# Designs tried in a protein design chat: VH-VL binders against q9lqi7. Part 1

All scores and structures are predictions.

Target 1, 227 residues: q9lqi7
Amino acid sequence: MSRFRSLLQASVNATKKALTWNVEEWVPPAEKHIFKFHSKEDLKKWHLYSDSEYGGLSSASLEIPDKGDGSDCTGVFSGNLSVDLSEGSKWNISRSGFCGMRSKKFDGFIDLDGYDAIALRIRGDGRCYISTIYTENWVNSPGQSEDNSWQAFVFAPKDSWYTAKIPLARYLPTWRGNVIDVEMEMNPGRVLGMSLSVNAEGGAVGAKSGAGDFRVEIDWIKALRLP
Below, numbering starts at 1 at the first letter of every chain, in headers, positions and changes, except where a header shows other numbers; antibody chains aren't numbered by Kabat.
F, E and O stand for the ipSAE by ESMFold2-Fast, ESMFold2 and OpenDDE, each averaged over both directions (binder to target, target to binder). V2 = 0.75 x the mean of E and O + 0.25 x the DockQ between their complexes.
[cut] marks letters that were taken out.

## First folded at step 1 (VH-VL; framework fv_murlentamab)

Design m02
Fold by ESMFold2-Fast, scan of step 1:
Structure m02 (fold): chain C 227 residues (1-227), chain A 122 residues (1-122), chain B 106 residues (1-106)
Amino acid sequence: as target 1 above (227 residues)
Amino acid sequence: QVRLVQSGAEVKKPGASVKVSCKASGYTFTSYAIHWVRQAPGQRLEWMGWINAGSGNTKYSQKFQGRVTITRDTSASTAYMELSSLRSEDTAVYYCAREGDYDILTGYFDYWGQGTLVTVSS
Amino acid sequence: DIQMTQSPSTLSASVGDRVTITCRASQSISYIAWYQQKPGKAPKLLTYDASSLESGVPSRFSGSGSGTEFTLTISSLQPDDFATYYCQQYNSYPYTFGGGTKVEIK
């Protein structure tokens, strides 16, 4: 389509939306569930990945522990970060010691339009995790071959449940794992998925880092409107 | 919308090489891995290896190590599997199949090519 | 390598029957998929992650199990379901498949 016809169509769509929108729908709820981790069905929305795909020896699991009363059902993302390589590996691995969980593909988007932050309800191990948001590549340019990714660090404190609130503006655009210094804005209406990952390198002064075990309990992930 | 289209049947002599192509359409090619799986007549499916279409990184089954080479062309959205030093027991239907992107270890195959019959006989 | 053993190798069934196919892994796994294959055709994904149903697959198909014992169930067999079924583990490389179970008309 020409730019003029595209703008005209957008104007018509905006007017039609305004005419059909009732007053309750003009203000989104203060919070919106994106993911919950309360049943085995909830966990099936996620894939596990690690450096083992590339010859590393890290391991990961995502499970709902058996509970006697069934009232405290939360997901547990845990495993072991290893900086060693498997015997006979021919992979040229530049990064060992990582594990992650990523939401599975589905036909559609997670609509975060009108929300200011992502909230994660977690109980962790003192490590720093990486929260990633994947968005549609709205500009198909030569060399842009992947979904856009946006990353922020999440400290997972020990002992007690914590709600980490990460403003969407704090997520930095990344390409192939590297922060890019371009002026880009996240399109919150076209989110394709999310991931949570951890690496032996760590990410915050004072947080646990290095090879070894990791464990974080996750109750839910929500979008929030901040004051 | 997602489609994997493979090259046509091949007849080869023992000792020859064969190169099978797999052209992808309907998705972002470089965001997914392509695996190669073969099936000899009346036998089970056998995993050969895979390639990350974005990075070009490969991993091969030890059984095929040294004889198989998997490559891709991002501009053509096409993956290739070349098998050398062909033997009569390499007679099989060869499939390409899609898996999730390189940050995801999904391991299951949601879309398959139609298969390419490779016959090795003297 | 993780070995996948399917049973039975062949079963005869009638339309409307409940069909159960079993797959045993040589070691504990969490990641298994099931495929349907008809003669001359590529396999079609039915279930993944032991029990997740692939989009577009009829609800009469279900996967279950954990550890070393996994099952594919067809709750009410339809004419379109006469095919060979394969399990596949993707817990570790190399990925391995079961020997197949042919579901044929009684």
Scores: ipSAE 0.006, ipTM 0.460, lowest interface PAE 10.3, mean pLDDT 80

Design m07
Fold by ESMFold2-Fast, scan of step 1:
Structure m07 (fold): chain C 227 residues (1-227), chain A 122 residues (1-122), chain B 106 residues (1-106)
Amino acid sequence: as target 1 above (227 residues)
Amino acid sequence: QVRLVQSGAEVKKPGASVKVSCKASGYTFTSYAIHWVRQAPGQRLEWMGWINAGSGNTKYSQKFQGRVTITRDTSASTAYMELSSLRSEDTAVYYCARVYSDYWDEGYFDYWGQGTLVTVSS
Amino acid sequence: DIQMTQSPSTLSASVGDRVTITCRASQSISYIAWYQQKPGKAPKLLTYDASSLESGVPSRFSGSGSGTEFTLTISSLQPDDFATYYCQQYNSYPYTFGGGTKVEIK
């Protein structure tokens, strides 16, 4: 019996020490994983889309290529941006040449309340990508809940891994790819999903743009409290 | 103050079932997952499975397939682990542990319960 | 399953020593955590995601490594650091732990 009492007391003492050691109960962890891209199961959380749904000829893939021993596994979002349209297309595309990956619908929200920024760990092709956050419908905005989006550019440099840190406050409300002038703030507690997309049009000065191949490696997407 | 409090020690006979509870307090229960990890005397830690407290989704180690059931009660902020068809080699300290997991299981355990000793003897 | 192998199994050290514990995964991983456990007590999180230090953990603890080789370092061992240390992978299910490294007083 004394052995069991000693074990119980040791367990109680361990609990007290653990609680004393980690006192940050009201503040979420400084970093929170939202998505990782390290296995085929991770990729099942994503849906690929492109202008092909509207008569375009762009294509996209998302995969985990085999790496040798001692190398980290990461997701590869790649494809081809085409500004051409399928012959006989009935759809009007004002801006052709886009591909994207969007998180699949799930039961609930990605809770970013208490976080300041989104971080993306990427290694790319010199193109600018668009990071999109989808939130519950705005009170004073038209459209369905799925139409409310917030966007920021993400430059994907060649050759080296880069952690893009984007303050939530820098995401701009958009509708159909255009920034809108609305008096709305993102509700970080009501995030429905995210996407990463690329298009042939525009881009920042110095970034690769236009039709052709695209490729970006993605390690993870996190929320950060101290950007 | 984040706290995970487990039920008391159990002594069971081979073939019986045991159900261990883990009561959470000091945080939003549904924003975290609860994992179960056991440790036989003098042995390594062994992962058994987990439950997302918000969705109720579970994943179990294949070793415990058919024998372990993890559940939760959101109104009581309590997780449960039931292990059936007990064998002498199931004698271990069973721990519940918290993982930050609203949408995804982050996989590392930031807070642990105090442990529950389960002894299986004839 | 991913096998986690720790070395050494036991280490004798003095206060003030630099202590290095190694963990090797049977395949390349990115997600590993380190825990400290004292006799009769629950483990405590030290580091996660290979190199991130848990809030409230002393800065003398650090994690490093990538691929298959990972290390926990204690830069200057303190009396409260005599314990058993475990690595854990959470790259894929089932989650697996190393065999442990017991840090004993020399």
Scores: ipSAE 0.006, ipTM 0.478, lowest interface PAE 11.1, mean pLDDT 81

Design m09
Fold by ESMFold2-Fast, scan of step 1:
Structure m09 (fold): chain C 227 residues (1-227), chain A 118 residues (1-118), chain B 106 residues (1-106)
Amino acid sequence: as target 1 above (227 residues)
Amino acid sequence: QVRLVQSGAEVKKPGASVKVSCKASGYTFTSYAIHWVRQAPGQRLEWMGWINAGSGNTKYSQKFQGRVTITRDTSASTAYMELSSLRSEDTAVYYCAREYLGWYFDLWGQGTLVTVSS
Amino acid sequence: DIQMTQSPSTLSASVGDRVTITCRASQSISYIAWYQQKPGKAPKLLTYDASSLESGVPSRFSGSGSGTEFTLTISSLQPDDFATYYCQQYNSYPYTFGGGTKVEIK
């Protein structure tokens, strides 16, 4: 939680800029598909995680809902955020109240070189989610096993489909959920994966926060080249 | 700017082997996979296999398993496809194609004609 | 293996015609691309993910369909569009292509 609070404080201006940018009428001349959420095969590219790994009680699911009417299907990332810990838990409270979905390891990199932004087509619950991009570590050392992580907020409006467009330059470098003080730029040619996560401490002005249910529908994730 | 350039046409005898090259330029070679697809005269495109240019991991079509070997040289940004025990039925244009992490082919080489004749 | 059956094998059309090419998969898929190939040239990507148009491809080209039935449509055929068209699934390995549809001058 305290770590998530640190990220929220550091990212407030970046979140406001991203929301303002999403109002702009930029029509990119090119786009690249990264992920889609239209079939069960698409969901096999993702795995779920939550605070339950650390004694928390949050739960998450990622599914394609069955519709008998034959309407278009999209992925649904949903669950319950709990700040409670299981009986006998030894974990800190900062380990409770989060769920996420992360792309499985690829054979190589997601090449975003030449692209300016990530776009997410979502329909949400009024919460702010965290978009994370994972890149190859700063030190290509055999002793370094953790990926670099870069994070930005994504507001998910209630009941309306929305395309969140987040400039790559607005992602902030993080270490274990905290913004780090390093003068480093993301290498868009060496992206290893992505995640979308939500926590009970999350939020921007006007966003829903706290424990309880969460639900966001996801259609696709693309990279955009801006004019 | 971004290109895949293949080696020139080859004429081989039955039983020989052929090695075709595919040189990448204008992008980060190790961030993509290179696939090999062939097309016999007047026939459909046929997938042979692929290599992850970064890791070197390969997968081959069952039809070509044991006869095809795909390799790459990261310093030269070049992928190679070697096909052994050539038959007249292997006469085809062989293409390399760039793939982005299990998706579609957005960039193709110009093709290499391999003719197998007695 | 996923079998891709493409029809018709040959289609005769005139400039300005609306042409539709069909591709059927032997099982339900979500990932299909369409390529254009001119004589002596490598294939060129037109559409991907069933309905997404590749950058630089004219808007007269469109893809549609889901499940096992997919189509490529050219809304107003131009002289540059006389070529052979192939569908391809990339839902699973091995990747497989349709038999091709040759669009010829009437």
Scores: ipSAE 0.006, ipTM 0.454, lowest interface PAE 13.9, mean pLDDT 81

Design m10
Fold by ESMFold2-Fast, scan of step 1:
Structure m10 (fold): chain C 227 residues (1-227), chain A 119 residues (1-119), chain B 106 residues (1-106)
Amino acid sequence: as target 1 above (227 residues)
Amino acid sequence: QVRLVQSGAEVKKPGASVKVSCKASGYTFTSYAIHWVRQAPGQRLEWMGWINAGSGNTKYSQKFQGRVTITRDTSASTAYMELSSLRSEDTAVYYCARDYWSGLYFDYWGQGTLVTVSS
Amino acid sequence: DIQMTQSPSTLSASVGDRVTITCRASQSISYIAWYQQKPGKAPKLLTYDASSLESGVPSRFSGSGSGTEFTLTISSLQPDDFATYYCQQYNSYPYTFGGGTKVEIK
């Protein structure tokens, strides 16, 4: 519980700093395209997951909507967060209501060496999403799986497209969804993948939270070299 | 290279139990789930249940609930499926299969274990 | 339970033929995979999420469909393709498979 509160507070503070940082007008840094969401073929690089693995009833979809006028070519990650459990489930989870999209495994790494931040171009629903970066396991971190996970909250504002810029240094190392108190730095040359997820609990002051529908449009994910 | 290697064929009498193993290699065992699927001779594939290798959480088909137990040993990178109270209708090839991610499709399969239940 | 009905149960074809196998779900689904199984062997993944081709699978294989009607197509049948094909839904538990379509030599 205490660690959960610490993670929530640290993530809120990091998100608030990221929002402040994102409104700054800068000379555009050099960019590297990581993912785009412009065609059905682009979506094949992603898979969906949810609490249904544990008897939950949340649902998710990732699609390119069929637009009559053709000029809107962005991915839509949407669904429903349910805190209910399926009948006959053997799991009594006290916390349910999550959905995510994770990049599929591929040979090698996403090489972000020399880049300082991740940028996500999104148009959302007022909820906070969790951006996760997966890196090769740090040998000095006992008890972790082979992939290290690094997380930051991403507020997804309504109505207007928004570029969330999150310095790599501000992603927090996590284990089982909790911030770990270790001396560890992300190795940006050894990134294995990324995910974007949403939880019914929510995480930021003023953000929509709770069970119900979620929807975020995603145009692209890029790496940036900061000035 | 990802591999799932299952234990050898078993012959059991009605009422006995059988425990089939599935040893994983070539990937991080605890980052994936393992499902068990059986196929009686000439019949369709039938899903039995699954285990998240990291958490140890399981889910079973209601048809097998009470007779099937799926476990894993993280130190050995091995999943196990135990089926009790065997009947002649349980004669089948039993497969383990890796879930690409929890709750998705099966990207790699074990070679299968034939379990024959006869007197 | 979601029931998967596969047709035809048996299909006779010649090398070079275009082969289409159909799978019908008892309710609308978004998550379906197709597997190839040869005698005495484990199934092998061909397609997933209805239309996504698994890495290493020849481009002559393709999946299509939405809602309740799904198809697997082999554009130009090769000798290595004589096998039994199964559809599988992973939309809801329990996961269910079609009855299989055996593609045999004409």
Scores: ipSAE 0.007, ipTM 0.438, lowest interface PAE 13.8, mean pLDDT 80

Design m11
Fold by ESMFold2-Fast, scan of step 1:
Structure m11 (fold): chain C 227 residues (1-227), chain A 120 residues (1-120), chain B 106 residues (1-106)
Amino acid sequence: as target 1 above (227 residues)
Amino acid sequence: QVRLVQSGAEVKKPGASVKVSCKASGYTFTSYAIHWVRQAPGQRLEWMGWINAGSGNTKYSQKFQGRVTITRDTSASTAYMELSSLRSEDTAVYYCARELYYDSYGMDVWGQGTLVTVSS
Amino acid sequence: DIQMTQSPSTLSASVGDRVTITCRASQSISYIAWYQQKPGKAPKLLTYDASSLESGVPSRFSGSGSGTEFTLTISSLQPDDFATYYCQQYNSYPYTFGGGTKVEIK
């Protein structure tokens, strides 16, 4: 039955996407703010995590740097990825360094139904980051309290601001950091939160990888309806 | 209603150049990349390069680097592919195809193809 | 360059058959599409991102796989499905296509 429901949901999503696609030329792209990174209050919506919680040596920070020139402020997610093959593997989710930022829990959902993509306005360090969307739990496992996670890579170019547009269809279902081989689509109406993370292993051709410093500036995250 | 319409068949002598056009309609031209892909008779599809219609940035296959030039005109919603120093081995059907410049949807709309024949 | 090796080159099948076409990449990739091409026509997109079905494509088509091994499956072959099928990676430039698999009437 769940397999049939998964297939039915995929069919419904495909139909919605086709209808949206046919109309986009007559309806200008719509956008929806999800997060901003302009003030300390904005940053309080996020929780930092790293392999240090499990005995690793990586460090992470998220802050608004002081600027004396009156220019607009953006959030800075930065730190150091440390590889520790023995101490950083307590949960068996990563044997290499990792850091992330995850949105804090709130009541209700971020409704992405009718949107095609997530957009991130970033300026980076040449590393690939992982964009994660958390949705209402469809996996029932004894002792597990984690939500469903969906992940996509985001390349963060050096030196220039970049708007990374990641179609919702590009996000792959994951469990404890691993892609699962299940044919299902995200329920965009049941999003609980998001994260941005980085691993020493990076995972993209041509991107900087390995242990060492990381730094990405973040202006905003939006949902987009695309033509 | 989304369409890519290419210019008509061309017959060229070795050493000449050919310029094929690809007219887009029914969508926001500048939100997509236009790829050029050729297919010699009975052979596989071969990627030549692309242009981001919004920025004008191009990428070319190394095999065609120096001989291919891809351009676009945003006011006319038209992309162009010019191939110079033609050889008999360049006889093929040339296709344009659109792709969202973020790579999630593949090349979803293709032109009808333009046959280019290079003959002495 | 990422090389895409497609097998078989030709496949004879009957209406109602389950057809599986394989594509092997020379290195690990995440972004692969499948296209259908009929004689004298432009290719038509069937699937993208390995397993996402393009809008308007019949549900009998499905893509699967990860890493270096990918497949396109037609669960119950219809008369309209006799064509040549191509895999294509868009993980890295240059984009590359497989050699094609011609599905023909048995």
Scores: ipSAE 0.000, ipTM 0.405, lowest interface PAE 18.5, mean pLDDT 80

